# Designs tried in a protein design chat: VH-VL binders against q3z8e7. Part 3

Target 1, 156 residues: q3z8e7
Amino acid sequence: MVEKIPMTASGYKKLEDELSTLKVKRIDVIEEMRLAAMDKDMRENAPYHAAKEQRGQIEGRIKEIEHELKYADVSEYTDTNTSKVNMGSTVKLRDPKNGECCTYTLVSPKEIEPLKGKISASSPIGKAVFNRNKGEQIEIEVPSGTLQYIIEDISF

## First folded at step 15 (VH-VL)

Design y1
Fold by ESMFold2, fold request of step 24:
Structure y1 (fold): chain C 156 residues (1-156), chain A 119 residues (1-119), chain B 113 residues (1-113)
Amino acid sequence: as target 1 above (156 residues)
Amino acid sequence: EVQLVQSGAEVKKPGESLKISCKGSGYTFTTYWIGWVRQMPGKGLEWMGYIWPGDSDTRYSPSFQGQVTISADKSISTAYLQWSSLKASDTAMYYCAKQRYSNRPFDYWGQGTLVTVSS
Amino acid sequence: DIVMTQSPDSLAVSLGERATINCKSSQSVLYSSNNKNYLAWYQQKPGQPPKLLIYWASTRESGVPDRFSGSGSGTDFTLTISSLQAEDVAVYYCQQYYSTPYTFGQGTKVEIK
């Protein structure tokens, strides 16, 4: 099985839209390079080198998005059929040491807002909770050690 | 409203070339796998391969590698299946089909193109 | 390659009775990361393209009657038609989409007895 990349349907759509925009920008940058290259000394051509660098960034992002879409593991809404944490789930984590609770929602990469608790499935917290049941103890690796939490609640 | 519309039936002789088409509409053509499935007379379904039209990344079943060419023209949202030299054993119904996502099967199918190869 | 084997090759069922079709894969099609079986069922009526009935082994596609149900996990799967109707006369295929090359079972012809 090829490893799949979790996301939501809205996340897939946002990546599609970004890809479309980048492909148009790529065409424009290639034309800028062509026009700048009409100068006789390309190695001293600042506009050409700036456009070439921009093209490299655009090409890299395009390849990344194509890969993500080709292997997308797109979630669905299944609140009546799923007891496990999945894309779109909101999880409440309880720290057993001090009783503090934190709430996180698993979202697609384009919807990430860490300060609001919207995280990806590939984040340390997201990896730890994905496909887990209510009541499970999980461990999250951070630079200061291993944090332990209990999945207190799952909602959709 | 997703649709896949295939080119019409073909009657050919052995040794002739052929290119059949599948036009997709109602979705972003370049960001979904579109595949070809063969069904020989009286037989089951065989996955031939698929293509990602956005960058022409093409994957073949080993059984069909080197036997056919899968391609796409994204400017007209059309996928193609092509033979350089038809054989009588290529007589079959050919379907194109769209994969919704990598974690889903084929949810939309073309109507099929019957290819008959006989002398 | 993952080989898909269906049984029986054909079956005849009285109207209103239950039809059961089995499908076995040569290796597991369960993706442990999302706990889904990448197994689909298709219906193909004469002269028509295949129609998707079930994906993820047990999830009905939109518009598919609830008399169609899928079950099983790993390597052993079942399609059940709880009350066969005249319109259900068709050939049924299982298909894995766990890894390429994607492969189909050989098909099961369902007829009215």
Scores: ipSAE 0.717, ipTM 0.894, lowest interface PAE 0.9, mean pLDDT 89
Fold by ESMFold2, look of step 22:
Structure y1 (fold): chain C 156 residues (1-156), chain A 119 residues (1-119), chain B 113 residues (1-113)
Amino acid sequence: as target 1 above (156 residues)
Amino acid sequence: EVQLVQSGAEVKKPGESLKISCKGSGYTFTTYWIGWVRQMPGKGLEWMGYIWPGDSDTRYSPSFQGQVTISADKSISTAYLQWSSLKASDTAMYYCAKQRYSNRPFDYWGQGTLVTVSS
Amino acid sequence: DIVMTQSPDSLAVSLGERATINCKSSQSVLYSSNNKNYLAWYQQKPGQPPKLLIYWASTRESGVPDRFSGSGSGTDFTLTISSLQAEDVAVYYCQQYYSTPYTFGQGTKVEIK
């Protein structure tokens, strides 16, 4: 079984919608390239080269989204799901060294609000806490060293 | 409303080819696995394989590898199950079904296509 | 592949009584990363396609009556119908979707005594 990509149902739908939009844009960009190529002088064809760059960005994003949807691990929010951190969970982290606490909520990519503690499951903190139990120690490596936290509470 | 509508019943002879269809509607066809399940008369359910229509990634049960072809035409939201040479043992009901997500089982099923292969 | 074995093969239960169906897998279907059992239960009435009842071993699909419940973990699972009704006469299948190939149990026929 390949590595699953955690997300919410709303996150899945947002990726579906983005994919649909990008596939339409891809068709348009390919036509723009075709029309611009009728100019015949590629060295002076700024519209062609701009469209080519745009196509590359679109193709890259499409491939990324298709991978994420194919291997999505879509969660549901339930009261019975408070034993482990998952999508939609609110987790309280305690720094065991000084007792300071911070609170994060795992949300889909489109719901990310870092200043309000809404983070993705793929962020460094989100990845470290996902599927962990209350009381577990987690470690996050940063350039300044290793950050250590204890999962003090999990709620939904 | 999600619907999976399968092609009608087939009566065939051994050695003939057959392609049955499953048309999906009411959801984004290209971003959900759609699978085929065989049920021989009076028997249980057998997963044959599934396809991701967005890129045609197709995976088969080893019991059916090389025995059938699963394919899709995403332009018309249709999945297919195909035999190049039918056998009498292919007589069965064939269901298509879609997964809600990759981490869920099959939540929507087609009505079934009865395939009868007789000599 | 993961072999799914149901017991009993058939079951006759009086109206309003409890029906219990067991399912064993040859390997654990508990995915440690999310602590979910990738085990489903289906109901199939004569002439109809299967209907999903329960997924993740114990989560009831929307629209399924609350008399249906699932339990168990790892390799041992149970479907319970708390008060059998006439419309519950069907064949019930468990299925693992932990790894491909997905596999079904052989089925349990539930009848009214």
Scores: ipSAE 0.412, ipTM 0.765, lowest interface PAE 2.6, mean pLDDT 88
Fold by OpenDDE, look of step 22:
Structure y1 (fold): chain C 156 residues (1-156), chain A 119 residues (1-119), chain B 113 residues (1-113)
Amino acid sequence: as target 1 above (156 residues)
Amino acid sequence: EVQLVQSGAEVKKPGESLKISCKGSGYTFTTYWIGWVRQMPGKGLEWMGYIWPGDSDTRYSPSFQGQVTISADKSISTAYLQWSSLKASDTAMYYCAKQRYSNRPFDYWGQGTLVTVSS
Amino acid sequence: DIVMTQSPDSLAVSLGERATINCKSSQSVLYSSNNKNYLAWYQQKPGQPPKLLIYWASTRESGVPDRFSGSGSGTDFTLTISSLQAEDVAVYYCQQYYSTPYTFGQGTKVEIK
């Protein structure tokens, strides 16, 4: 089975919206390329090259989004089992050494807000806690080494 | 509101070609798998295959590979199922169905298209 | 291919009584990454397309009455109608969407005794 890409329903919707926007933008950029190409001296046509580059960026992002949507593993809030950490879950992690706690919510890439503790399932923390149970000890790989945390609570 | 509207009933003879349609509305057609399911008279459901309209990536059940062609026209939000040469055994009800997401089952179904193939 | 086998093929139950339908898969449909069972239940009434009742083995689709419930994990699943109503007369199908090709059970016809 092909590996699925975890995300929330809201994340899925945001990707759809972004895709829609990008497709419109692509049309505009293509038109800009067309207009710029009316200049016979293409080698010195900065507007054309800029538009072409932008098109490339848009196309790249479109492909990424389409791939994510195509293989999405979507979790709905109403369907989420709080017994295990899933997409949309809020996890409270406790450091067994000092007792400090951190709270994180697993969200889709479009929903990432680090300052609010909204992190990707593909992040080091996300990978460590995903599909884990309350009470489990997890290890988080960081550049300075390995951190250990206990999943103290799971909510959704 | 999400809707899948299929083309009308077909009466054909063996050897004839056929293309039936399924038009989706009320959702982004290009970002959900749409599949075809066969139901022979008095029988169960058989998944034939599905297509991702965004790039026309199509997957078939081995039982239907080479027997039918699934396609889509995203410009008009329509999926198709077609035969190059019908057989009497192709007589069945054909449903199109949309997956909620790639990891979910079929949440919306067309009303079905009855195909009757007889000499 | 994953083979889905339902039991029984037909079931007659009195109004208000419990109806139980079983479904077995030849392979596990439990996905280890998310711990979800990729198993759905459909209801099909005569002349109508199938209607999704249950997904993830035990989650009711929106609008589905509480009397419908799904249970099980791995390879063994059950659909239960706690109190059969007249409108519940139909053929019920289990389906795995764990891997392609998607496959359905042969169906169980539920009738009123």
Scores: ipSAE 0.833, ipTM 0.945, lowest interface PAE 0.5, mean pLDDT 92
Fold by OpenDDE, fold request of step 24:
Structure y1 (fold): chain C 156 residues (1-156), chain A 119 residues (1-119), chain B 113 residues (1-113)
Amino acid sequence: as target 1 above (156 residues)
Amino acid sequence: EVQLVQSGAEVKKPGESLKISCKGSGYTFTTYWIGWVRQMPGKGLEWMGYIWPGDSDTRYSPSFQGQVTISADKSISTAYLQWSSLKASDTAMYYCAKQRYSNRPFDYWGQGTLVTVSS
Amino acid sequence: DIVMTQSPDSLAVSLGERATINCKSSQSVLYSSNNKNYLAWYQQKPGQPPKLLIYWASTRESGVPDRFSGSGSGTDFTLTISSLQAEDVAVYYCQQYYSTPYTFGQGTKVEIK
């Protein structure tokens, strides 16, 4: 199997929406380029160069989104059980030393919101818990050392 | 509502060219694979290939590679299947189908286009 | 290519009785990274296109009656109709979407006895 890009169904939809928005924005920026090119010499046309740069950024993002969508590995609640941690899973981790708990949701890179506990599967925590079972003890590598946690619960 | 509407039945002779169409609506046409499936009379389903309309990236089954051409016009949300030279053995029902995601099966299908090739 | 083989080729079952269709893949369609089986079941009634019934081996598509269920993992899968209804007369296909080219089973014709 070709390795694909994990994401949630909601993440997929968000990317579609962003793509739609960017395609419209691209049209506008191209028009801005056209107008700017009519005003001044191209070598000293700051507005034109700015618009051109923006176009490049938009097109780069469009290509990135299209790639992600094309090779998406989408997970939905109905498609996955809570036996193992997967994309879209919410994981409750408990520190066996002090009993403190923390909750994280595995999301795509575009969905990352650290303050809300939404983390990438490629993050240290994500890598540690991915495809693990409830009740397992995992190790998380952090700059300050290695942390120990128990997967207390898995949900969506 | 997601819909795939295919062009009408075709009656052709061997050696003739043919291009049939599949128009998608009710979803973003450029962000889902659309495939073609052959079903010969009284036989099973055969995946022919699919296309990503966003960039026209096309993949074929080895059995159909070089035998047909899959294309798409994203401006009108339409996918195509075409033959340069039909054979009698091309007689079949042809379905277009939308893949839900790249890691999912086909969730929506066209009504099918019957192609009959006879001398 | 992954070869899909269904059994039986045809099945006659009385109304209200259980219908069981088996599907075997020549290679495992279980993806270790997400622990999902890339296996689907379709129903095709006469004169109609195939209709998706089951995906990920055991998840029912929206709107599919509860009497349809999928089970299995790896290379062996089963579609079960717990109580056959008249409207269930059709040809059923399994399909792997684990890798291209996508491949279908040869189909199982389900009829009323």
Scores: ipSAE 0.805, ipTM 0.943, lowest interface PAE 0.5, mean pLDDT 93

Design y1
Fold by ESMFold2, look of step 16:
Structure y1 (fold): chain C 156 residues (1-156), chain A 119 residues (1-119), chain B 113 residues (1-113)
Amino acid sequence: as target 1 above (156 residues)
Amino acid sequence: EVQLVQSGAEVKKPGESLKISCKGSGYTFTTYWIGWVRQMPGKGLEWMGYIWPGDSDTRYSPSFQGQVTISADKSISTAYLQWSSLKASDTAMYYCAKQRYSNRPFDYWGQGTLVTVSS
Amino acid sequence: DIVMTQSPDSLAVSLGERATINCKSSQSVLYSSNNKNYLAWYQQKPGQPPKLLIYWASTRESGVPDRFSGSGSGTDFTLTISSLQAEDVAVYYCQQYYSTPYTFGQGTKVEIK
């Protein structure tokens, strides 16, 4: 099977909404290009070339979102199924050296808020905890080195 | 409420063309895979392929590649299955079905379109 | 292509008794990244489209009676009807949706003895 892109149902919905907005903006930009093209010198038509560049960015983002949705690995939540970390899980990590605890929630890319502990499954912390059990010792690869934690608790 | 409504039964002769339809409603048509499944008389189910209507990304089972065309018109939320030249062996029930997500099976099915090809 | 093989082809069970249907895939349908088996079970009654019963091998679709249960992992799967009712007479199909082309088992006809 091809690799899937982890996300939550709300993340899927956010991508759908962004896609809808971009498709509307695409219509507007195509009309902007048409109106700018009424200038006969296309080589020196700055409004036309600006709109063309914007269209390229919109088309690129549309293609990216459609890819993410086509391969979405959308989680199903169950409050009684906390044996392993998955999308939507909230994990409490304890540093075994000093007892300090940190809490993170695995969210879709559009819901990332690092200062609130909302991280992607692709982040160093997300990769380290994904599919792990309560009580496991894990290593987290961060820019400053490798840190060790114990998964103290898993919740949804 | 999610619905997939297919076009009516068809009686055709070998060599004729045919295009059957599947109209989706109650969900965002462009952001979910919609596929076609064949069931020959007295036989099991065969996945023919599916399409992503948002960009027309179409994928076929190797058994059906080049034998049929799957397409969609997203402006009217409709998927199509078509043959350029029908054979008697195309006599079957044809279902359209959608996935909720790519990590789910087909959760909604059309009522089926019976295609009969006989001399 | 992943070949799905069901057994038996036909099964006769007394009302209120347990019906057991097996499904084997030629390759594992377990996706290690999310630890889910991409295996579904469908029920099909005459003149009707298939109806989804079970996905992810063991998760019941909404509205499916709890007498239907799925189990297994990797390549070996089972659909169990714990207490057969008259309305459960149908053909049952397993299906993998792990990789395209998606494939179905040949079907198991369940009848009342």
Scores: ipSAE 0.701, ipTM 0.891, lowest interface PAE 1.0, mean pLDDT 89
Fold by OpenDDE, last read:
Structure y1 (fold): chain C 156 residues (1-156), chain A 119 residues (1-119), chain B 113 residues (1-113)
Amino acid sequence: as target 1 above (156 residues)
Amino acid sequence: EVQLVQSGAEVKKPGESLKISCKGSGYTFTTYWIGWVRQMPGKGLEWMGYIWPGDSDTRYSPSFQGQVTISADKSISTAYLQWSSLKASDTAMYYCAKQRYSNRPFDYWGQGTLVTVSS
Amino acid sequence: DIVMTQSPDSLAVSLGERATINCKSSQSVLYSSNNKNYLAWYQQKPGQPPKLLIYWASTRESGVPDRFSGSGSGTDFTLTISSLQAEDVAVYYCQQYYSTPYTFGQGTKVEIK
């Protein structure tokens, strides 16, 4: 009984791509190990040990990715209605005070990338916008107070 | 384009061994379950089992457990279904199918391999 | 095992008329966590492999004509062909992918009356 791992289709694809890249990198690192091992005492071969460590890291990540893919619970968002915010939606929020806009995409927890505006639906922003309509004003509670935003646009 | 290409029709006798193949292309072979489905003449579809080619994790339907062997060679993106000793009752069309994701149905199917077992 | 039972076993419908196929699962295939029904419909034409038509009980696979629709939830599902076309002559199967072993309905043969 292995727990299913939620992710989006795009997330799945990213993992596949990463996996492919890592497999190639592994080959290269193994070659580096081979070269480093030539004509040197293994016990005092820093390049070899570095490469070996890197291989271990790569292989560890490969296993992790493979596990995630095998047990992926991929969300397919069939609701293309842009009238309401749903999972997978990209939401443009406008501050009614200063007119500044921010864009966020609701993603699964494992796909969160705050710097890219990818946030969880369970985040404060996610909760505030989920199932809301375009044009609706929302409130987000922050430690400094309450922020007001208008949902200016919803897209997938 | 995703494709599953199966090996050709087989005519065998009872007691003979058989290994049929399914080659996948157009997708990452190691990151999708590939299953086998039996369809006896004039009958419905029966899921036999599937394999995760990445690590060869194989799971069978109870009805087919011990009756067949599912395997894969990821180096050539090929899945296999094999019998050690065929029976007349094994006469059927056998399909390989790719599961879209672990929690999705089969989105791509092979063309099928007809296996005829008769004395 | 989850048993899938279709009805009817065969159906003859006039061209342009509605065809309705039912599928019942012995257990619910509704996953509470995502509120999705792990139910698919396939079309199998003579001499061809099955073709995925519907997944999640009601979502049409890409390229599937609008006349095909799936409905239902839990244990009772329906595939509807709103206006039967000549090319729709086939055997249709429901399948649960909620849990292994995956199981199919016995199939429903749709013919032109």
Scores: ipSAE 0.821, ipTM 0.943, lowest interface PAE 0.5, mean pLDDT 93
Fold by OpenDDE, fold request of step 24:
Structure y1 (fold): chain C 156 residues (1-156), chain A 119 residues (1-119), chain B 113 residues (1-113)
Amino acid sequence: as target 1 above (156 residues)
Amino acid sequence: EVQLVQSGAEVKKPGESLKISCKGSGYTFTTYWIGWVRQMPGKGLEWMGYIWPGDSDTRYSPSFQGQVTISADKSISTAYLQWSSLKASDTAMYYCAKQRYSNRPFDYWGQGTLVTVSS
Amino acid sequence: DIVMTQSPDSLAVSLGERATINCKSSQSVLYSSNNKNYLAWYQQKPGQPPKLLIYWASTRESGVPDRFSGSGSGTDFTLTISSLQAEDVAVYYCQQYYSTPYTFGQGTKVEIK
């Protein structure tokens, strides 16, 4: 059984777009191969071999993307009374001590952007908030100790 | 806009072969499962199977395994359902449907193809 | 296979009144990893294909009126029409997409009394 691949709806779309781009690029590279093959002896045709290699890389990436999309576990935020933090969720955390707030979005490993608050579900913060409800107090385990936060808001 | 357009109604005799089609548009055809659902006259919905057009990976319901063939031509964004030898019991409405994602239900449906098999 | 059983088979309700349809699965369709119920509801009017109403047991599809709501978890689910309208006359189906083969309930015909 193939494991599902967690990702956001936006992540899914991004992969679709990349796939489309690669398919077009593949056509171009194949044409380059054709042209190169007409220009020189195949044994000493560096441009041809380069294009061929590029085609292989493109095709490899296409297969990877298709695999990811095929087995994607796409999460959507549900605005229900029982809504919990999940993949793709944006969570606002409030420090009960000083009232300061931080915002994080749970994303797949490939989508991680720490500077934008996009973190993995497997991160300390991700683990702490995953499957939690709005209003809950959570504990974040960090190397320096345990931090306390309240989930103030969940969005998508 | 996402659309699934199916081929027209079919009137056939037992023993004849048939291939009906479902053309997708308004979305990336190769990156969503497209399935077939049977609805016999006055009856409920039955999932027959689905196909991933990107690599033609096809999965069947056990009830329909070996009874029909699901295929796709990604070059023209079309999925197919075919019978090698129709039976009277194959008389039904057949819908194609697109899944939103691999872990989601069917969000878009074709208009249906009525297949009538009678002597 | 997961067997889906709806009740009742048919329901007649007065305009403006509440309609309730139940759906039971032979095994849980709750996925532990994301705590989501892989259960959908469809509406099918005569001569039309099914229309998705609810997914994840309780999430309304875009464009679906507020009078439609889904509830339940595990093996027991309910579709509720809070105030039946004339345009709501149809057959309603529950469907699990937890595992293949996907399976539907037998359908519930909703009519106006």
Scores: ipSAE 0.814, ipTM 0.944, lowest interface PAE 0.5, mean pLDDT 92
Fold by OpenDDE, last read:
Structure y1 (fold): chain C 156 residues (1-156), chain A 119 residues (1-119), chain B 113 residues (1-113)
Amino acid sequence: as target 1 above (156 residues)
Amino acid sequence: EVQLVQSGAEVKKPGESLKISCKGSGYTFTTYWIGWVRQMPGKGLEWMGYIWPGDSDTRYSPSFQGQVTISADKSISTAYLQWSSLKASDTAMYYCAKQRYSNRPFDYWGQGTLVTVSS
Amino acid sequence: DIVMTQSPDSLAVSLGERATINCKSSQSVLYSSNNKNYLAWYQQKPGQPPKLLIYWASTRESGVPDRFSGSGSGTDFTLTISSLQAEDVAVYYCQQYYSTPYTFGQGTKVEIK
């Protein structure tokens, strides 16, 4: 099986939207190039070269996005089993010592928002909870040591 | 609403060329695989191949490699299946189908195009 | 290539009774990274294209009646119609989308006894 690129359905949609925007922008930039190219001295045509560079950047990003979409491993909140923690899962962790809880959502690298508890599956917390079941006790490796938590709930 | 609309039935003779079409609508055509599936009369389903319309990356089943050509025109959201030289054995129903994602099955199908090849 | 084999080839079931179709893959279609089985079930009625019923072995497609269910993991899968209805007369196919080339089972014809 070919390695897939994990992402959420929302992430996929965002990439589609960005792609759409970039394609429009590309048209505009190409027009700018056309207009700039009307200058007689192309060697000294800063606007043209700037537009050309921008075009290249846009096209590069387009290709990148298409690649990600093409090989996406998409998880949907509505059709994902909550029996195990997976990409897109929201996990409630409980400290067995003091009963304190924290909530995290596993997302793709591009979707990381630490302040909202959106973390990567490759993070210490992500690695600890990934593919685990509700009720399991997990250990999180942190620089200061090892933290103990129980997976209290899995949701989307 | 997502729709795949295929071209009409074809009656051809052996040796003739043919190009059938599948037009997608209701979704971003360039960001989903679109495949072709053959179904010979009274037989099962056979995946022929699929194409990523965004860059026209095309993959074929080994059984159909070199036998057909899959292409797409993203400007009109249309995928194509074509033969350079039809055989009687090409008589079948041909479906185009959209893959939901790369990790999902075919969620939308065209109505099918019947191709009849006879002398 | 992954070979998909269904059993039986044909099945006659009385109205309201349970219909069971089996599908076996020559290789596991379970992806370890997400623990999903890349197995789908389709229903095809005469003169119509296939209709997606189940994906990831057990997830029912939107709009599909509850009487349809999928189960299994790895290489062995089952489609169950808990109470066969007249409109369920069709040919059913399993399909793996684990790896290309995608492959289908040979189909199981379900009829009313």
Scores: ipSAE 0.812, ipTM 0.945, lowest interface PAE 0.5, mean pLDDT 93

